# VH-VL binders against o60147: the designs that were tried, part 264

Target 1, 175 residues: o60147
Amino acid sequence: MLEKNKYLYIFRHIQTNQVLLSQGNVLKKTALFQLPYPLQKPVAPNGMRPAKLRKDHWVPLLKVEFPNESMFQSVFMQLLNYRKYRSVQPLTSDLLKLPIPVRRRKIMRQEVPNTIADLADILNKEKFPENSVRLQLSDKSDSEYADWPPSVQIDSEEIKLSRGFREKTTVDEAR

## First folded at step 13 (VH-VL)

Design oa67 (framework fv_lerdelimumab)
Fold by ESMFold2-Fast, scan of step 13:
Structure oa67 (fold): chain C 175 residues (1-175), chain A 121 residues (1-121), chain B 109 residues (1-109)
Amino acid sequence: as target 1 above (175 residues)
Amino acid sequence: EVQLVESGGGVVQPGRSLRLSCAASGFTFSSYGMHWVRQAPGKGLEWVAVISWDGSNKYYADSVKGRFTISRDNSKNTLYLQMDSLRAEDTAVYYCAKDEGYSSGWAFDYWGQGTLVTVSS
Amino acid sequence: SSELTQDPAVSVALGQTVRITCQGDSLRSSSASWYQQKPGQAPVLVIYGSNNRPSGIPDRFSGSSSGNTASLTITGAQAEDEADYYCNSRDSSGNHLVVFGGGTKLTVL
């Protein structure tokens, strides 16, 4: 039968700090629909052209390994719902003082800490076995945005950058 | 005092369209997500749609997705619901509701008085 | 979307305590809010975030939650408390972001 999906790949935009969630180690263009604020809207004579996925602008934020596909699906769906929830939350008084473009940039910058906090919140409410969920971060300090449950094991090694969590194959020409 | 006033309801034939409005006052409308919630006669509450503070994000209940469009005009402190391809099952009082904003779940701290939409042959 | 289950009707004697319950899997990960609705009127928020009371709501109203269950308690029920009561929570599964309970009609005897 088909291989089980048990990995959640989370990417960060190098300029805006916006976050994308992926079920695979390479981003699909459809992931851009997750963004509350589109990265670019070029004007064309026949209307606005859709934003293109520039894979080189996205870097790994973290990788989560679940013990099975059922747990992966539960957490992934909840995290997507948290993102929708956050996208319609009210503005704090501090944000109201800022011009609209500056407000959006500040909101975008908070997507990394918010995503990490939401992931931890979901994992704290789920009953997963001790040390059954493995977290690997590109920057270990990002783990400090949340308190993690006993079910989470944080890898001591950071992700050594390959965009889209590309793995080196055993084939000589992998690149 | 926070006030939400709906308008635009009425009797309409199946397959037709209606546009509902909700006039808001007494709070910073442009800083809050806004919702539509409906209630069929003698039935319970059903969530319909939400829109973010600037209109960049919109989400719908499956029962209305593709037929209803939520929008807002922050310069007029007004929320809208464009209802296309109306069905008998859409017959309900439609409430405009304000997000409370600080709960970990959804809480609607203020509601309008509602506007009745009757879809009848 | 996740279902929230409420008993359709409950009765309480004047001055006595009544508990209205709301049950569903979404309550394991999201707080409940409670609304009072009288005939011909819009719903009124009486409890949010499981046990916070909005300004102007009498202190006889309280909330609690445990596991997949949330409860609204009215201590010393008054005649004006006769109404329909609805719970809601954030739906963490399915296509809805919000789910409401079916409502409970409270009769004060």
Scores: ipSAE 0.708, ipTM 0.850, lowest interface PAE 0.8, mean pLDDT 85

Design oa68 (framework fv_lerdelimumab)
Fold by ESMFold2-Fast, scan of step 13:
Structure oa68 (fold): chain C 175 residues (1-175), chain A 121 residues (1-121), chain B 109 residues (1-109)
Amino acid sequence: as target 1 above (175 residues)
Amino acid sequence: EVQLVESGGGVVQPGRSLRLSCAASGFTFSSYGMHWVRQAPGKGLEWVAVISWDGSNKYYADSVKGRFTISRDNSKNTLYLQMDSLRAEDTAVYYCAKDEGYSSGWYFDYWGQGTLVTVSS
Amino acid sequence: SSELTQDPAVSVALGQTVRITCQGDSLESSSASWYQQKPGQAPVLVIYGSNNRPSGIPDRFSGSSSGNTASLTITGAQAEDEADYYCNSRDSSGNHLVVFGGGTKLTVL
């Protein structure tokens, strides 16, 4: 029997800047199906992806702690829906001017600022209690991609992960 | 200038397959998302499927997921809908539609004339 | 039932103003677009992003939104405006990307 989750981990790809969402501090290979632009080409007409998860290619972007599982599930599902929508939304005029390979690379690179903006948008919409959501970033400057609501408390401590992306805790940080 | 022309509709028995095509002209087809929207006789519009500009992302309405497959050939400016395991409830006029963006989202700026699919024994 | 609710029918006298409404939770966070459909024809976009008109659409067509309600207004209705009108928006439930209203049949008397 597993403990119900209150944490959202977001990871970014070191080369493409693409983003993956995880319900825990360990990425699973099934998370690769979230990607708008797959790391490997589909082999079947139905979109089968022969991708292998390379743990050394993904680094933590941010961690969100929610007061309860219901708030976590609501935000997590909404964020997945935002990503689904963005993957098929019309391209901006700036992107339409770019050659296809350059355009694709730029779209992938924008996933980090877009995911952060979408997270903030969801949190602004939901009107959670003041200081109820704890946000921890690998690079604190990434918080500047959005305006955060009063419900969000930004932690100064950077995310620390061990081999396999399991979070390392210290006596001072574990709770 | 912009034209979308659907084809491939017809009368088919339950459980069989049909493939619809939509020939596009008058815009840079490879730069826009494309959708299928259907309308049952005497009923309203129902969204069916979307495919992104480069074909990398596809999504479906729950009613057709697992049975229909959307695809595109950007070299031929053509959109497809492969319809498998057809049911009487799939009887409808099928429209292809081009999407376009605005500041807060997207809309369908151009629609084809539609092609009728009748699923009956 | 539909995610977006429209009255099935409305009537307006020639030259008068009519308002067609679209209601649903998704409209709290996303804009509505409106389509006109005449019998035997494909839908035609008349309003997008709640209040913008495409090129070629008469200025008698306008849109507005407030809370969970979007409205299409036709000021000085003409005989040619007789049609079915559909609204659409992003699905708030996340089960679909797009949702349509059930449609409103406008009769010009």
Scores: ipSAE 0.657, ipTM 0.823, lowest interface PAE 0.9, mean pLDDT 84

Design oa69 (framework fv_lerdelimumab)
Fold by ESMFold2-Fast, scan of step 13:
Structure oa69 (fold): chain C 175 residues (1-175), chain A 121 residues (1-121), chain B 109 residues (1-109)
Amino acid sequence: as target 1 above (175 residues)
Amino acid sequence: EVQLVESGGGVVQPGRSLRLSCAASGFTFSSYGMHWVRQAPGKGLEWVAVISWDGSNKYYADSVKGRFTISRDNSKNTLYLQMDSLRAEDTAVYYCAKDEGYSSGWYFDYWGQGTLVTVSS
Amino acid sequence: SSELTQDPAVSVALGQTVRITCQGDSLTSSSASWYQQKPGQAPVLVIYGSNNRPSGIPDRFSGSSSGNTASLTITGAQAEDEADYYCNSRDSSGNHLVVFGGGTKLTVL
């Protein structure tokens, strides 16, 4: 098929609040390379390490529909850049007082509000037409992490995933 | 006072390897991202690589991806740049730089004096 | 090699005001910082966050930004200000994290 993508999906990890960006409604294993702190499932009931990607641990955070591919690519690349930028920032003084494992957990928990704020920041700085960007949130209260520009229309519809979304991986599968 | 001291530069043939070191003092090294920035003779500044506070995240300029590896040892307050498969265009003074950042911009508040790497046959 | 554009050279008479500019799309979303580099020396930060001065930098140095353009202004240029000046910003394009301008050589007449 020759149709190009104009949809951005963002997924949230239910335990760590870490975020993954996707160019479609299917979460791919390679998206794990985006994570500042790689997920580890060190102990299964039988004492063995499970596969790194468990799709049942990821839920849609939001979906954005853009008017065209150029706008999608621009926002997507800028958002990836923001994530890289944040991952190498100096630590604030409050984090320095925490033990390393607790510190990492606190940093991970901030990915949801940070990603939403960064998305809004990008959209506020771009000159998109009024109501041209459609934003769907799994939890509408997450819209409160930022002020949205007139170009954004917040939609109440449920986020639709592909029919085979979670059928392509198992808990024991590894590359 | 903050000090960054680079070492390890020299003359090397194309295709060979070189390892640069940067010894840091005067600040909490483990709290900051650290960068390598280079400058070819008579040319401008070019960002090379960055490493996060604990070494979990590393990013590289496209010109050095797959050839250079940035690393750090927080117990020794030392930053490293492993340079493999060196090319003539890698000839430059390499600076170690401490970042200080905020949400709307990045700046390098301290720089080392640089170490010269010359790649020639 | 950068998305930030600077004029390669500028001249100013002793005691007069000079403005060095830096232009690029990333500056609409990221503040510029400015570095002074003298021959054989490492760069020195002179302005960060568009218009803040580090301790020890003379007050004749100031910064401003508007749209996709950032400017470094030296009011009452001194002989010791003769140097190369570089701007940098966060690369908002997603290809690199940091981008530098090509540099401007300032000559004080």
Scores: ipSAE 0.595, ipTM 0.803, lowest interface PAE 1.1, mean pLDDT 84

Design oa7 (framework fv_lerdelimumab)
Fold by ESMFold2-Fast, scan of step 13:
Structure oa7 (fold): chain C 175 residues (1-175), chain A 121 residues (1-121), chain B 109 residues (1-109)
Amino acid sequence: as target 1 above (175 residues)
Amino acid sequence: EVQLVESGGGVVQPGRSLRLSCAASGFTFSTYGMHWVRQAPGKGLEWVAVISWDGSNKYYADSVKGRFTISRDNSKNTLYLQMDSLRAEDTAVYYCAKDEGYSSGWYFDYWGQGTLVTVSS
Amino acid sequence: SSELTQDPAVSVALGQTVRITCQGDSLRSSSASWYQQKPGQAPVLVIYGSNNRPSGIPDRFSGSSSGNTASLTITGAQAEDEADYYCNSRDSSGNHLVVFGGGTKLTVL
């Protein structure tokens, strides 16, 4: 029996590599508040149009199964907080010398390695039991962005897109 | 229900120090960032400081940087603001405010009733 | 002083529609939230994330945003809506992370 609130789903944008976190295998449009930069180009001369959530533009990056809802909520909230406070860190001198559009693209490209590193850091601090946390990735090589604690078991099977991706992150979730 | 109760306000002379406290209840204090926001008599709202959920990140308004220190004790569900080198322009009602977290952005879903700090000679 | 610009005062006749505006560069990349403050009371959140209404806030309150401008609209203003209204936004340009508008005093005639 799968318990829906024991799973953390992380999605990446196919064009920008920006990352969104979700408490389930579907993205809500409020998840866009996690992003430091809008996905939409300016529609009017006076600035940016509000971002639209297009679920077909997001693919699964990874899925984490926790032993219980309490552990899931702790890690999920900490990841949101890591992202929130990372987004307000001062820019380095190297980034500051770049034009704004180039700076934003470089920052966006780092979200995947940064999010994976954040997740590993949180799991290293939490001291969960050995092999109690199951990590499943769409691309196994992404696990190399971090050193994982003994609590994490990296699944040998990668996440697969199902027909109807917007509703499912893995084919093996139907039970 | 969510409650935030500020205390520690009072009348102090310029150059002195004062420490404010905010007692939180009705939510998991250790998972949310906390802010101080002030309002001078008859004036608008001014953001003062934020502390992250774990206490590791702190940011301050330019007007108070170097003089004020924000801190928290998650075991006591309490937020603090240490105010040093107080100036007449620090006179204000100081509000403790909870943010909703990153998924909702930077807004304040709950506010305390405020505590008045008067800096006068 | 405030990084976001609001008109200091606005009036509306009972039952009519009023729009309060908030303008600033931070709104291009961050949503606006709106607070109602009555004399002697703490602010109350009435709109967050540009256009979301908290539980318990009347449906006559709505929000919108475009470019560097956010708006709070009260459709069918009531006497109890007399208050100061403040917008806020996150400023990602430096360490001063939260900015407020100067406030708009709404008078219901």
Scores: ipSAE 0.220, ipTM 0.706, lowest interface PAE 3.9, mean pLDDT 82

Design oa70 (framework fv_lerdelimumab)
Fold by ESMFold2-Fast, scan of step 13:
Structure oa70 (fold): chain C 175 residues (1-175), chain A 121 residues (1-121), chain B 109 residues (1-109)
Amino acid sequence: as target 1 above (175 residues)
Amino acid sequence: EVQLVESGGGVVQPGRSLRLSCAASGFTFSSYGMHWVRQAPGKGLEWVAVISWDGSNKYYADSVKGRFTISRDNSKNTLYLQMDSLRAEDTAVYYCAKDEGYSSGWYFDYWGQGTLVTVSS
Amino acid sequence: SSELTQDPAVSVALGQTVRITCQGDSLRDSSASWYQQKPGQAPVLVIYGSNNRPSGIPDRFSGSSSGNTASLTITGAQAEDEADYYCNSRDSSGNHLVVFGGGTKLTVL
């Protein structure tokens, strides 16, 4: 069973600022393999599944709407590849001077600006039709991490969702 | 059905060159990194080289750096390994392997049958 | 040379359980994957991402990891499971992207 979608859902970790990409509005455990540094070591009891995903620790960063499934798949795969090959790039001399835990925290903090810059780079290279790709951000100032091509339109409304990409209901708001 | 078919192996004298090819089918070749992995007779697996999906990034094992060149032609779904200045220690079965996984875990979901390179005087 | 350590050989009786272990510092930060190789054949992926099984791989194969150690478990070993088993991980120490274990020869008695 293959997944089909024209939306890319991008999540940010509330503590580490690490980023996860998803084809659906709900994160799957396998998304954790995208991270250069795992959030926690594999769990001891039975060990039969990937490390447990804490969905409440991931909030919306941005949502990208593509005109069709083909464009979505192309950009999604390229973005995963950009992140994968970035994780093995040589470190700068300044980073090499830092202790490993400090170095890793600094690298993790850069995932939001890096993901946004990678997305913009891919969209600049692909040359899609004008205003064909819609971005909706949780914090519109994050769009300033990159120069966007004419194919991109940035939604004036920010994402106000607090539980991933699911809207609150009257039941969720009750005390 | 995913298939990887290597060719170009043979017997060569030390100091000479060989070019290996790997023909890929059954997946979107241009979306995945590709690797060469070798295995000396009766020995274990040794990673040799990787090329990114678009060909812009290449990395090599220290043992082959400066002598081997990995390349790809996405229009032909073909991976290459140019092997220069061959040494007896390069004698091995050479496998091409399809890259899968992400930043925290790289693995090879499909392998070719391999092509034998024998460097002998 | 291999940066992941495996015992070179292990034996198991037909129908019994065996555990093959892989150890290295790269496993603290990276998932292990496991390959089965029979004589004269290419390796076959049997476990990826520490504990995931590809489609077509029998359910008697499972994986686990903790700290710097990863394990492949075969429950109810069959004669056809006799093979060499290799683990691999991403090298977290530098630009050497992939490291393999030395391999474990499994004999089914």
Scores: ipSAE 0.528, ipTM 0.800, lowest interface PAE 2.1, mean pLDDT 84

Design oa71 (framework fv_lerdelimumab)
Fold by ESMFold2-Fast, scan of step 13:
Structure oa71 (fold): chain C 175 residues (1-175), chain A 121 residues (1-121), chain B 109 residues (1-109)
Amino acid sequence: as target 1 above (175 residues)
Amino acid sequence: EVQLVESGGGVVQPGRSLRLSCAASGFTFSSYGMHWVRQAPGKGLEWVAVISWDGSNKYYADSVKGRFTISRDNSKNTLYLQMDSLRAEDTAVYYCAKDEGYSSGWYFDYWGQGTLVTVSS
Amino acid sequence: SSELTQDPAVSVALGQTVRITCQGDSLRESSASWYQQKPGQAPVLVIYGSNNRPSGIPDRFSGSSSGNTASLTITGAQAEDEADYYCNSRDSSGNHLVVFGGGTKLTVL
């Protein structure tokens, strides 16, 4: 039996610290709909194309390996829902006093710690087998944003890729 | 195929209560937020309420806050709207609408056929 | 304001192009989605995220947005396009999470 979509790929924006979740190791343009503050407007004046995704602006944050597709889908959907419902929560009075651009920057800066905390919260609520979920981070210190359940193993080796989760090939370098 | 089927509408006097149900099939109900949207006869669409995938977050339009309660039963794939203290202005077709799963923008990829609620004096 | 404003009615001749407009402050921070509603039927999503078409929606439907304004364009209107069209967006003002436009009745002549 083949298992599909057992990896969750999480990306971070190099300037804004915003986070995108992906089912594959390459970001699709539809991933931009996860963002409460879109980075750019739709390019096509007829509205036929999504906003352009600058793949070189997104770097790996972490990769999560699940034992099967069912566990992956449960966690993936819950993470997206956590982010969606966080975006509509009432803002603190301190944030509301700030100009919109400054407010957005502060909110965006918290997406990395928030996403890691959300992931840990979801995994703590789920009853997954011991050591069944493997985390590999680009910066292992980011794991300190949360307390992890016994179901989680954190890989001692950090992600070395500087752009996306895709390894360069001779063919890729020709483009 | 995705289906949403509303029921529970009818004619009711002001100040009374009704409970609407929406039976969902063809998708993983427990993974998606669900909404109620209403439409008064000959008028436009008006958003009423939302409930998160797990039932932990609920939000209401100001016009129904304190009178309506949204709930769900994920084991039965069913969404509910308890409508208390009904007013003439609540007269409308009530649609059950599926939230698109992972988008940060809230739009509705599937709608039920609606159930008519008539509040008459 | 939390309102989205649409013209109540618009007409187009068969085969011609029509543009339906939606305006509101919420569109500065949220994209518009568009729904087609025919008499006695539930709304059908025709454009989401300002400029994307769901599978099965004809390519004559397109969307665009700029500032506080979003538009739905139908190029080469057909008789079956006669319907009411509604825009919606997410309202970030805190009064409502979702806001709809008042609707535009499209008549295909």
Scores: ipSAE 0.518, ipTM 0.787, lowest interface PAE 2.0, mean pLDDT 84

Design oa72 (framework fv_lerdelimumab)
Fold by ESMFold2-Fast, scan of step 13:
Structure oa72 (fold): chain C 175 residues (1-175), chain A 121 residues (1-121), chain B 109 residues (1-109)
Amino acid sequence: as target 1 above (175 residues)
Amino acid sequence: EVQLVESGGGVVQPGRSLRLSCAASGFTFSSYGMHWVRQAPGKGLEWVAVISWDGSNKYYADSVKGRFTISRDNSKNTLYLQMDSLRAEDTAVYYCAKDEGYSSGWYFDYWGQGTLVTVSS
Amino acid sequence: SSELTQDPAVSVALGQTVRITCQGDSLRTSSASWYQQKPGQAPVLVIYGSNNRPSGIPDRFSGSSSGNTASLTITGAQAEDEADYYCNSRDSSGNHLVVFGGGTKLTVL
């Protein structure tokens, strides 16, 4: 079950900088399929496993409040698509010369800057009213990854999560 | 019901141009990436091009890069493939395909019936 | 050009089990999907994401993946399963964003 609402939550992995999108303050096991390197797939001999979905490993990166559900759904779907199509962009020569484990770490480290830039790009292309979209960032300096349109109001208030906001999973033990 | 209907195929001479169209219905066209996949007579499937849901990202197979242009019109639910400088090796049935999947894997859940392009002198 | 390798042909007796294999380095980082194609028809998705079956596809079709190899298994093959089968995967490291296997012609004896 996925909650419907006017809020978009984005979570960051504390060690790898991988990003997960949520349609609310709850992360579910299915969010793991957003990761470019799936946890339940065999890893190449010189590869590495991506982060597990654990209660203590994911922290909020940002929260976006939209004026209505239609605007939320539009932006959320576009953001998923931006992430999907970024994953198939040709890799630069710099990345291709790196060993696979090092390459994966560099790609994962870029997910936070890329996601923030994608969000800003989507909001700049939409014709939303001035100050109609509220953006909260866990680290305000992350707002510097993009130029924001007049429709966005940046708020420094702490992102509050429910005590049971996340499902715990032991994906590796299932196999 | 999801439907993809290709049109515009035919017989053309080498060096000429042709434009293929794919009319989509039964799903929210503007939310999905679209692909062209071709199949030469008696041969296997070969991926040709992709266009993102919003038209901002386009990628091509090396064999067609610089000669083919993929585009879409979301207001008309239509996908296009402009084929310039056609070669005999471009002879194939061209399929329109809807993409689906996650970052770790793309698949094509719906395909059109295909349109035949024959490049011959 | 295709970076996924499939045997060009395989045969199975009616009611028996057959495995069609797809091999390539792109499978180390991306899931395989499988398509059935009958003469004069468009391809039909039968397995996606290595081991998921779409609605309407018989349960005799299943998939598996390990390392650089993906397999499509048909348990209790039927006459209507005679077709060409193609695997595909995504190559995120090159200009070939999507790669297909060369195809395997399945003959049901």
Scores: ipSAE 0.150, ipTM 0.655, lowest interface PAE 4.2, mean pLDDT 81

